# Ledger of designs, part 12: VH-VL binders against q7z443r523to685

Target 1, 163 residues: q7z443r523to685
Amino acid sequence: TSLNMSTHQLTITVNVTSLEKSLIVSIDPDSPLLMTLYLGFQYQPNCTHFHLNITLPKDKVWQKDEEYTWVLNPEHLQHGIGTYYITAVLSERQEGAQQTPSLVSVITAVTQCYYWEIHNQTWSSAGCQVGPQSTILRTQCLCNHLTFFASDFFVVPRTVNVE
Below, E stands for the ipSAE of ESMFold2; O stands for the ipSAE of OpenDDE; V2 stands for 0.75 times the mean of E and O plus 0.25 times the DockQ between their complexes.

## First folded at step 4 (VH-VL)

Design Va2 (framework fv_levilimab; at its last look DockQ between E and O 0.63; V2 from the best seeds 0.00; counts 0 for: pae E 4.4 > 2)
Fold by OpenDDE, look of step 4:
Parts: sequence; C-alpha cells; structure tokens
Structure Va2 (fold): chain C 163 residues (1-163), chain A 120 residues (1-120), chain B 111 residues (1-111)
Amino acid sequence: as target 1 above (163 residues)
Amino acid sequence: QVQLVQSGGGLVQPGGSLRLSCAASGFTFSSYYMSWVRQAPGKGLEWVSGIYSGGSTHYGDSVKGRFTISRDNAKNTVYLQLNSLRAEDTAMYYCARDIFYGYEDYFDYWGQGTLVTVSS
Amino acid sequence: DIQLTQSPSSVSVSVGERVTIDCKSSQSVLYRSNNYLNWYQQKPGQAPQLLIYWASTRESGVPDRFSGSGSGTDFTLTISSLQAEDAAVYYCQQYYSIPYTFGQGTKLEIK
C-alpha cells in the first residue's frame, strides 16, 4: 500500500493474534526520509508515550532493503494479543537529500522460524528467532540449534491513518 | 572544501599493533559514514571497515576481531586500530567519506593513504 | 558476499579510441530502481577517485567522455575518446550489501 504524505506523521494499526511470531513493518518512502517509529499497545503512541521506538532508515545495513524495515520480535510484543499501533513521525530531511518524499509504502507481515521436532512430530519454533535483518521479502532465522529448515510468512491486514 | 588527512601507520612486526587516524574537515563530519579501504602492494582495493555517525560499526571478514574502527566527532576524526597484524595486512590504507542519505552510497572523498607494512 | 568481476584485467589503447570496461556482479545490486554500483579511477601513486555512482551518474568534475551503463548484474564503464591522462586502474564497487566489495580492477594503459 502506498500513501500520499501530506502530514508529518502516520499511524499503522496492526492486530497481533500470536505471541509466538514476529511482526515485520516496512515503511518505505519514495525518497530518503528520516522518521521515528513509536510502538503502542491498545493506544496510539507518540513521542512521549510509547513502549518502543526506532529511527529509520537504519544505520548501514547488510542489505539495502533493510533500511526501512522494523522487526518486532515476541519480546517486543510482550504486552499481549491485541491491537498494536505504530506512529511514524517524520523528522528532518537527511543531509544531502534532494527532495521530500511524497509517497510512502507501508507493508506489515508476521513471520516465524520453524523446525521439525522429531520427538513430538510437530513443527516447533523453540530456540529460533526472527533476525533483525528480516524484511518483507526475506526471513532471517537465528537458531541456537541446527535443525531449522522452514518459516512462515503472512501479510497482516492493517489500517493506516495519516494525521 | 572537503579534506581527509591521514596519519599513523609504519613498519610493525607480525602480531603488533598500529593506530591510524583520519582527520576530516570541510563538512559536517558527524553526519557521515566513514570507511577504511586498503590496497595491498600491486593489488586491488578492499573495503576494511566502516562506522556510522551513530557509532554502528562494520568490518570485512578478514579483519573481524582484530581491527577496531572508531570515531571522535568532537575532533572530526575516524580511527582504525590495527591489532594482531599479519603480513597480509600490509597495504596502503585509505580513509574515505561515505555518502549516505538513504539511497545514495559512494566514497566521494578519500584520504591520501597511510602505508602499513607488517614484516619480521 | 557479492563478488565483482571486471573484464578485461588490463588493456592498452591509443589516444582517441573508445574503451569499455565490464563489471559483473555475482548477484543483483539493483534496489528501488537504483543500481548500487560505483566506478573509481586510481592513477599511479594516488588515492582512488569517484567517477560514476548509481551505475550511470557522473560525479561532478568528471569529463563527459566517461559514462556508466548497465543494471542488475552487468555494468560497463565507457571512455568514448581516451585521453593520455586516463591511464589508470579502474574499479567497480558495490554498495548493495556489506561487506562492500570491489572488482579486481582494470589497468588501462595508453599506447
């Protein structure tokens, strides 16, 4: 989904239905843009009231497509199942930026890393975590064992409000 | 005008250490990613390390665990600490300004280079 | 890691002639319509200098005879009319992923 930016902030609403999965948030502007994301649970966060925040684009990343991606692991979503709100506040232009972005693409997805647990004959995520280098297109799996060989990925419906 | 002036380096024995410095001027140093690139004698260029304005660091595999990049924004200087030096670390070391403001990345300014020679 | 392979490794060309240097990447360096591929010129005894960034954008001060083209995995640096001062080693370099990597270089000599 692409949004026309006419204001200095936007809010993303995501319904989290699992505490076992990671939330991937991609806020990708059509031109370089500095922004701060604030996470809230069951309330719309702001710069003074939030559970967690991040500034995008990230510092030099391993892959370019990671720059505007926020990976929220279960520990970041420990507040419970329910509605999470992400407020993105646009900051000043990056040094050297030629233009202010007018279009922002927002994508949210849920993912987890799994392995086949032979003893229980089931898929398990135990000992596995979605890595910070994950994107909408790629899941990084960090496991403390060598038995991982699968992941799921689902686009999560969201509401975006421009304020 | 943008300037990068390097210092340090020299001759050192294997296992030794050196510290390289790169003093920047003519731009807002604290806003830029800085890198070190080296070139062995008669060889090509190899990216060694980089440091973001916020302090995040990156290293090439060949130097991980041995080299440390740091910066002092108050002094407009980037450093490269070279530890556990090996013969294969012998090279001309360049500091470079890395343009980074979203979608543009390149080394637009380079220091004059500092020669590091590791030899017994 | 992304490997960049240049061809040729060396070339000798007369003044006024056209020169092309190729750079192939082991994977695409294209993202959001931008190719994170740069070209540098290094003259003997000097530090490298940026020539081209984003595969095709000429750095300020670079003569018009230098041009970059290509996309994805295949790139080319072209000197339309070689000048004596163009004798140098040319490197392609990718910024798509860390570690940043360079091609092995192409030594351009003047006949």
Scores: ipSAE 0.236, ipTM 0.759, lowest interface PAE 2.0, mean pLDDT 89
Fold by ESMFold2, look of step 4:
Structure Va2 (fold): chain C 163 residues (1-163), chain A 120 residues (1-120), chain B 111 residues (1-111)
Amino acid sequence: as target 1 above (163 residues)
Amino acid sequence: QVQLVQSGGGLVQPGGSLRLSCAASGFTFSSYYMSWVRQAPGKGLEWVSGIYSGGSTHYGDSVKGRFTISRDNAKNTVYLQLNSLRAEDTAMYYCARDIFYGYEDYFDYWGQGTLVTVSS
Amino acid sequence: DIQLTQSPSSVSVSVGERVTIDCKSSQSVLYRSNNYLNWYQQKPGQAPQLLIYWASTRESGVPDRFSGSGSGTDFTLTISSLQAEDAAVYYCQQYYSIPYTFGQGTKLEIK
């Protein structure tokens, strides 16, 4: 998905259908852009009322492809199943740059970390969470157990369309 | 004229501490990430630590928990606090201008180097 | 961690000759249209100096005889006509992921 960013805002609408999965929002501009994202449950957020926010590109990245990725875990999505709105607002401050229209690619996906639980013979997420190095192409799984049961974690990437 | 001027090195015993300084001029310091890179005598380059414009810090595995990077944007200065020093920390320490948001992805300007020697 | 392996470890070459230095990355350093791989020159007793960024873009003031090529995991620095002042150690460096890493270096000597 490519969007023309000639205004200073865009809105992403995502329908969350599971409270156990993490939402990954990737906003990938064709040129570097500084922006702030605001999350709202069942309302369009702005800079004065929102549930969570983040500034992109992130400071806390380990790889370049993480810079424009927001990882929202179930704890961040605790408001319920339903429609979440994300308002992205461009910053006008940029050293050495002129304000120009830019194109951005927006992708949203859901993911969850699993491991094979021997006793129940099923996939389980207990003690594992989706980590901050996750992207649309890979899921980082962080587990609190260093047992042989955690060595074979299962990645279930899912995608949702953004409107 | 971009300039990075370093100070603070010296001879120190194992387990000791030093604070390295790097004073910057000729650019908008608060907009740039800054890194420290070291070079042991006769060896190659090793990235040690970085501090981003927003204040987030990262460290190489060999120095985690012992070194602390910080910056003072009012003084245009980046610091590296070296604690619990070991013989393997003996090196020339360089500060370097790191990526600037959206425009640079390399170490384009380097300080002159500050020697740290750790020996008994 | 991304490992960078340079080849050769050292080379002794006459003025005017062509030199190539290879750098192989354990992982791709390509993101969108840019390869986050840089080349530095370090002359004896000096701090390193940037030569090439984004695999192939020459830093301002770097002579045309220096060129970079490659993509993904395999990269090459080429000096097309060696001069005496080019005697130095050359390092590749990735800026794709933390920790940022350097190749082990290639020492270039003039015969």
Scores: ipSAE 0.181, ipTM 0.665, lowest interface PAE 4.4, mean pLDDT 80
ESMFold2 (binder alone), look of step 4: mean pLDDT 91; pTM 0.919

Design Va3 (framework fv_levilimab; at its last look DockQ between E and O 0.03; V2 from the best seeds 0.00; counts 0 for: pae E 6.2 > 2, placed apart)
Fold by OpenDDE, look of step 4:
Structure Va3 (fold): chain C 163 residues (1-163), chain A 122 residues (1-122), chain B 111 residues (1-111)
Amino acid sequence: as target 1 above (163 residues)
Amino acid sequence: QVQLVQSGGGLVQPGGSLRLSCAASGFTFSSYYMSWVRQAPGKGLEWVSGIYSGGSTHYGDSVKGRFTISRDNAKNTVYLQLNSLRAEDTAMYYCAKGYYFGSYEDLYFDYWGQGTLVTVSS
Amino acid sequence: DIQLTQSPSSVSVSVGERVTIDCKSSQSVLYSSKNYLNWYQQKPGQAPQLLIYWASTRESGVPDRFSGSGSGTDFTLTISSLQAEDAAVYYCQQYYSIPYTFGQGTKLEIK
């Protein structure tokens, strides 16, 4: 989904039905843009009321596509099952840095890391977490054991409101 | 049949440590959420900590930073490490099995251990 | 945190009588037509046991006289015809949000 950013903020609505999976949020502008994301549960967050926030682009990334990706692990989504809201507030750009509104692509997905548990003959996520370097295109799996790993990936339906 | 057998606990002085164990059988342990719930003498139930099949852990505010829940799937055992114990931690501690695994997000405690008493007293 | 408040805190009822225990949550525990609310029974000297989950679904092996109702923030556990063995403390519990929380309990005594 691509949005024409004619305003200074947008809100992403995501339904979370699992407390075990990580939420991947990608807000990728067509040109460099500074923004702060605020996470809220069952309410629309703002700069003064939020559960968690992050500033994008990230300072340190392995690859460029990580710059505008926010990885929310289960511990970040501990508020419960329900609707989470993410408000992205654009920072004021330096003079000359932005002359026209930017096109922003927004993608949300949930993912988890799995390995084949031989004894139980089932896939397990035990001891594994989705790493902060994960993106919409790839999942970083951080595990406390060595085995054969896989990941699931599901694009979560979302509502985006531009304000 | 599902069974949860607890061990550990006992009398300890304030500031001390204990480790509780809960051995599970009769179900695919690694797939299920496990929890610790405590009950102070003559009081109600209080959720203490939980660990999902994926290993994610959560804690009640009263025990954050002091208690650690963990699981050993090879041994079908869930543990609760109790550090920096306080008098108010005195309680019967129960391990409980949830029903949350994979796509099943239902978390009702359908099986409980027999409980283990933790007494913190000087 | 979601607080669950039960009422009454204690009640004494004769065998054969109807008993209702209420549980009110500080916020809704309903999501996608599912109530994340459970009921437990704890008899003296025993561990709790599950009675009702999803607010109204009776756990296997639980007698028909036990039923759960309600939605959102208001829930009720009903014992249609009290039996002597029903003397216990009953707890509601939510798992909508972390931390998971219990009501303070309702002590049911038999007259």
Scores: ipSAE 0.027, ipTM 0.679, lowest interface PAE 3.8, mean pLDDT 88
Fold by ESMFold2, look of step 4:
Structure Va3 (fold): chain C 163 residues (1-163), chain A 122 residues (1-122), chain B 111 residues (1-111)
Amino acid sequence: as target 1 above (163 residues)
Amino acid sequence: QVQLVQSGGGLVQPGGSLRLSCAASGFTFSSYYMSWVRQAPGKGLEWVSGIYSGGSTHYGDSVKGRFTISRDNAKNTVYLQLNSLRAEDTAMYYCAKGYYFGSYEDLYFDYWGQGTLVTVSS
Amino acid sequence: DIQLTQSPSSVSVSVGERVTIDCKSSQSVLYSSKNYLNWYQQKPGQAPQLLIYWASTRESGVPDRFSGSGSGTDFTLTISSLQAEDAAVYYCQQYYSIPYTFGQGTKLEIK
């Protein structure tokens, strides 16, 4: 949903229930905003205490909907099943910053890539990964083979707090 | 006044190499995305490569692995190294100024160089 | 990736007439309420020059007889009172996704 970002910080909480799915976090501001996201497992992170960070918008994207998307693969979520916190902190805007707050829209989802394993006649994730060009609109699957593949996609519950 | 002055073109045999240069003035070069766009004789425009203010690069599929874009912010110059040239690389090559600070605000090529002809023949 | 198809391929019209040029995108170029589509003018022997960005915003110094419209996949460049100096090739260009692509061009000639 859209939120007013009247302060320079907000917190997103997400419950991760699988260590095999990737988490997609989309923060979509109405105007270009430079921000830093901090990830914490079971605690609220800040700029000095976090597991992982990213700056948005990303400075290397292939499509515009990737700019404000953070893809967290299972290797990024190895801390466990449970509650992850994401603190988003505004930084300096380009020349001529305005005095009104920007609206942001936050969506969180999980996704996983699969391929059809012919010998076992079942879907498998082996050799497939969710790629960095994934967004809430599409899942990029990077597989080391050219068999039948597919992905799932589920929007997950989250809470957003403005501080 | 924004100016982009290009140099380095010419006639080259297939498999040869050239380095194109684009010298910029009239704006804070180090803060802008820079790009190369080419146009084969009598044909339309094709985006070739771009480089962010922070140095990250992108390439079109037809030139990936053969062309290298780079920038020297101290000299206000962007370069395109053309290696392993093919006949289909024959084109007018334009240098273009993109957007401020690598953000996608003002994502358009508002100033273009005069063009440098590259001919790959024989 | 994203293909842009312009229509017509060429047009010949008289000074003072209204001209429209269409650009159709194979995928939406809309993100966060902005259309990532530009229009360029290229006169013979010259580099392209920017006319319109964000589908409808005129670049500084572009006469108000040039206007852009459309959203998502369908876009139009309109010249509402054609002048002799408007003879050129016009290109649409998307910058929504890499590779950035151009339409094939529309040649505008004066009768």
Scores: ipSAE 0.040, ipTM 0.655, lowest interface PAE 6.2, mean pLDDT 83
ESMFold2 (binder alone), look of step 4: mean pLDDT 91; pTM 0.934

## First folded at step 6 (VH-VL)

Design Vb1 (framework fv_levilimab; at its last look DockQ between E and O 0.54; V2 from the best seeds 0.00; counts 0 for: pae E 2.1 > 2)
Fold by OpenDDE, look of step 6:
Structure Vb1 (fold): chain C 163 residues (1-163), chain A 120 residues (1-120), chain B 111 residues (1-111)
Amino acid sequence: as target 1 above (163 residues)
Amino acid sequence: QVQLVQSGGGLVQPGGSLRLSCAASGFTFSSYGMSWVRQAPGKGLEWVSGIYSGGSTYYGDSVKGRFTISRDNAKNTVYLQLNSLRAEDTAMYYCARDIFGGYEDYFDYWGQGTLVTVSS
Amino acid sequence: DIQLTQSPSSVSVSVGERVTIDCKSSQSVLYSSKNYLNWYQQKPGQAPQLLIYWASTRESGVPDRFSGSGSGTDFTLTISSLQAEDAAVYYCQQYYSIPYTFGQGTKLEIK
């Protein structure tokens, strides 16, 4: 899904149905943009009222596809199951960036890291978390043990409102 | 016009230290990343280190733990501190302007280079 | 790390002739419809100069005879009609992943 940015603010609405999975938010602009994302639970957040915020693109990344990705782990979603709102506020364009029309694609997904628990003959996420370098294309799994790992990945329905 | 003027460098013994400087002008320095790229005599280009406008730093594996990149936005200057120098660090060192963040990442302006020679 | 391999390593060509330099990456440098691959020219005794960014966009001031093409892992720098002043070493460079890496260079000489 792509959105033509005619305003300086957009809101992403996501229903979180699990407290055990991480939420991945990818905001892919067609040209470099500076923006701040604000997270709210059951309310639309703003720059003065939010639970968590991040500025994109990330200042430190190892690969380019990480720059406009926000990984929200269960600890960031501790407010409960329900509707989360993410307000993205655009800042000034980066100097030197091409002045092209702003088209933004937004993708939201949930994921978790699992390992095969031999004793119970089941997949478990115990001791594992989704790392901050995860994107919609890859899941970074950070575990405190060594075993056979896997991950699930689901695109979640969302609503994007431009204001 | 954009200018990058380098200073520092010279001859140093193995284990020694040098500090390179790159003074920028003609653009909003604080809005750009900066990188150092070196070239051993008769060899190709090697990325050494980079610093984002926000201050995040990166290093090539060959210099990690020995080199330190930093910037002073008030002075429009980027630095490279070279410690524990080795013979293989002998090279022409270039500073380069790096477009900050995202899709337009390239070195569009380069300094004139500073020669670092590590020899006994 | 992403390795870039250029071919040929050196080439001698007459003025007016077409020249192609290839650059292959060990992994894709394509993201969001953009290739994080740049080309630089380094003339003898000078600092490198940017020629092409995003694989195919010419830097301001670069002559039209220079062009970049390719996507993903395979890239090509083309000089449609070689001029005497084009004698230089050319480098491809990826900016997709840390550490940033260069090809080994292609030395272009004029016959």
Scores: ipSAE 0.301, ipTM 0.776, lowest interface PAE 1.4, mean pLDDT 89
Fold by ESMFold2, look of step 6:
Structure Vb1 (fold): chain C 163 residues (1-163), chain A 120 residues (1-120), chain B 111 residues (1-111)
Amino acid sequence: as target 1 above (163 residues)
Amino acid sequence: QVQLVQSGGGLVQPGGSLRLSCAASGFTFSSYGMSWVRQAPGKGLEWVSGIYSGGSTYYGDSVKGRFTISRDNAKNTVYLQLNSLRAEDTAMYYCARDIFGGYEDYFDYWGQGTLVTVSS
Amino acid sequence: DIQLTQSPSSVSVSVGERVTIDCKSSQSVLYSSKNYLNWYQQKPGQAPQLLIYWASTRESGVPDRFSGSGSGTDFTLTISSLQAEDAAVYYCQQYYSIPYTFGQGTKLEIK
């Protein structure tokens, strides 16, 4: 959803219902904007109290859709099933003329990597994890490979609501 | 005014090395990204490498592993180290300023160019 | 890699006429309502100069006879009322994905 940002921070609330899926948080400001995101489980985080943080836009991305994307894997979400809060703290705009309010769009989704296990004819996620190049538009899957196994894999993206 | 003054070009043998320099003035150098763009004689433009204000680097496919971009914010200078040079690296090399710490790569100011010739 | 193909490769026109230069991208350079595509002018013996960024935003000091348009994969630079000093090679450039790439250039000649 699109939000009007006239302050220096924003709180995103998301319910995590699985400890096996990865959370994708996509921020899309109308103009280039520096920000820091803080993650909290069942509390609103700030710059001095949080589980994890990231600065956006990210360096060394392959494509522009990665710059404002935070990938939170199950290891980052092992605090429990329930409500996670993300506080986004925006940097002040570059000086000049007047400060224009920025419109910021926020999308959250969950995803998990699967592969087709040919022997069992079933989907499996064993040995697969969602990679850091994942975005709302695509899921990067990084899977273990043992050359003496015969297996395929498929990416199954999912979405989740933000409250 | 914004100025980018380049140096360090010349003639070098295949397999050799050169270091190009680009000295910046007229702006807060540490707040901007920098890129190198080259142009072979009579040819078009090719982006070579970039560096963020924070120091992270990124490279074009043709030079990855052979070229190294770096910056010295105390000297307001960006460098391009050219190693394992090949004949196809012969070009005019431009440094260019990047916007928003290097996250927006539209190059608003360019240096005068430095010629690198690789031949035996 | 995103390939940018410009058309025409060369054009000769008279002062005062309108010139259109096209740039076609092999992949979309649009993300979140922004097109990561720029236009540059390079006069003989000089470094390139930025004309247009984000497909349609004119850089400071660029005359209003230069305009950019298009979205996604198809982009156009238009020079209305051509001036003699506009003789140059024009390049489009994308920075949607690494490696960043330029079009092959369009040479604009005054006849």
Scores: ipSAE 0.487, ipTM 0.780, lowest interface PAE 2.1, mean pLDDT 83
ESMFold2 (binder alone), look of step 6: mean pLDDT 91; pTM 0.934

Design Vb2 (framework fv_levilimab; at its last look DockQ between E and O 0.56; V2 from the best seeds 0.00; counts 0 for: pae O 2.01 > 2)
Fold by OpenDDE, look of step 6:
Structure Vb2 (fold): chain C 163 residues (1-163), chain A 120 residues (1-120), chain B 111 residues (1-111)
Amino acid sequence: as target 1 above (163 residues)
Amino acid sequence: QVQLVQSGGGLVQPGGSLRLSCAASGFTFSSYGMSWVRQAPGKGLEWVSVIYSGGSTHYGDSVKGRFTISRDNAKNTVYLQLNSLRAEDTAMYYCARDIFGGYEDYFDYWGQGTLVTVSS
Amino acid sequence: DIQLTQSPSSVSVSVGERVTIDCKSSQSVLYSSKNYLNWYQQKPGQAPQLLIYWASTRESGVPDRFSGSGSGTDFTLTISSLQAEDAAVYYCQQYYSIPYTFGQGTKLEIK
């Protein structure tokens, strides 16, 4: 879903139904944008009231597709199952950046890292977490053990409100 | 107009240290990333390090643990501290401006270069 | 690491002729419809200068005879009509992933 940014902020609404999975938020702007994302649980957050925040694009990435991706692990979603709100507030554009119309695409997904637990003959996520370098295209799995790993990935329905 | 003026460098023995400076003018320095790129005599270009506007840094594997990039926004200057220098570090070192945070990532302005020679 | 391989390594061409330089990437540098591939020109005794960014966008001040094309892993720099002042070494460079990497360079000489 793509949105024309005619205002200075947008709100992403996501229903979290699992406390064991990580939430991937991808905001893909048509042109370089500086923004701050605020996370709220069961309320719309702002710059003065939020649980967590991040500034995008990230200035510490290994690949470009990480720049506008926010990985929220279970510890970041510790407030419980329910509706989370993410308010993205746009900042001033960087000097020298092209001034093109601001089209923003937002994708939200949930994912987790699993390994095959041979004794119980089941997939387990024990000792594994989704890494911060994960994107909607790839899942980084960080585990404290070595085994055969896999991941699931599901696009989460969302609502985006432009304010 | 955008200008990058480099200083430092020179001849140093293996194991020695040097500090390179790149003074910027003509733009909002704090809003841009800065990179160092080097070129051994008669060879191609090699990216060395980058520091983004937020202060985050990256290094090439060949210099990791030995070189340190830093910036002083008040002085509009980026630095490269060269420690534990090796013969293979001999090169012309260029500073370059990077546009941070987006799809427009390139070195659009370059310094004049500073020669670093590591020899016993 | 992303490796960039240029071809040819060197070429000698007469003034007025068309020149093409290829750059191949070990993996795709395409994301969000943008190719993180740049071209630089380095004349003898000078610092490199940006020619093309986003694979095909000319930097301000760059003559129209320079053009970039390609996507994903295969890129080409073209000089439609070579001028004497175009004698230089040309480099492709990817900014898609750390570490940033350059091609080995293509030396363009004038016959």
Scores: ipSAE 0.114, ipTM 0.741, lowest interface PAE 2.0, mean pLDDT 89
Fold by ESMFold2, look of step 6:
Structure Vb2 (fold): chain C 163 residues (1-163), chain A 120 residues (1-120), chain B 111 residues (1-111)
Amino acid sequence: as target 1 above (163 residues)
Amino acid sequence: QVQLVQSGGGLVQPGGSLRLSCAASGFTFSSYGMSWVRQAPGKGLEWVSVIYSGGSTHYGDSVKGRFTISRDNAKNTVYLQLNSLRAEDTAMYYCARDIFGGYEDYFDYWGQGTLVTVSS
Amino acid sequence: DIQLTQSPSSVSVSVGERVTIDCKSSQSVLYSSKNYLNWYQQKPGQAPQLLIYWASTRESGVPDRFSGSGSGTDFTLTISSLQAEDAAVYYCQQYYSIPYTFGQGTKLEIK
């Protein structure tokens, strides 16, 4: 899914149905864009009213698939189950006049890390956390033990509005 | 007219230190990232380090912990501090401009190069 | 680390001929429909100069005879009609992941 971003804002809505899974938001512009994302629970956020924000692209990354990825752990989603809004705002500081709109692709997904608990012969998330280097291509699992690990990944329904 | 003028090279002994400078003009320096790329005699190119417009840095594996990149936006200058130099650090060192604050690392303008020689 | 392997290592050709230089990446450098792969030209005694970025986009001022193609792990630089001034070493470079890396270079000589 690709959107033509000819304005300064993009609004993403996503319904969070689990307090145990991490939300991954990926925004892939076709040209370099500097933007700020604002998170709101059950309201549309802006630059002065939000729960969390992030500036994209991130500057402390290993690979290109991390630059436009926001990882929201259960800690970040502790406001509850329900509808979260993400407002993405282009930076007015971008140099040069943009005469052509940029295309932007948006993917939202949830993921969780598991390990095989050999003593109980079952999957568990205890001692494992989804890490900040996670993307739609891979899940980083940060565990306090070394065992057989796995993760799940599900695309989450969302709506996207361009302003 | 984009211009990158380098200085600070020379002969040093193993274990020594040296600071390279790259003075920029002809563009808004504070809006761009800057990288260092080196080339050992008769060898290919090796990326050394980048500093983003916002000041964040990354390093190549061979120099991590020994080299420090920094910038002074008031002087339009990027620096590379070379510590604990080894013979394999002997190279021509180039500064280069990164695009989009350092997030697009295709190097469109290069300095003239500064030779660093590490020998007894 | 992503390793880039160029072939051939060296080539001697005449003015007007077509030349291709290949670059093979140990891992894909494709993300979001963009290939994070560049090409540079380094003439004797000079700093490198950017030719191609994003695998196929020609830098401003670069002659039309230079073109880049490929995706994922396999990339090609093509010079469609060689000129004497094209004698140089050519490097591919990736910036998909840190550390950024260059191919070992391809020396192009004029016969």
Scores: ipSAE 0.507, ipTM 0.804, lowest interface PAE 1.9, mean pLDDT 86
ESMFold2 (binder alone), look of step 6: mean pLDDT 92; pTM 0.940

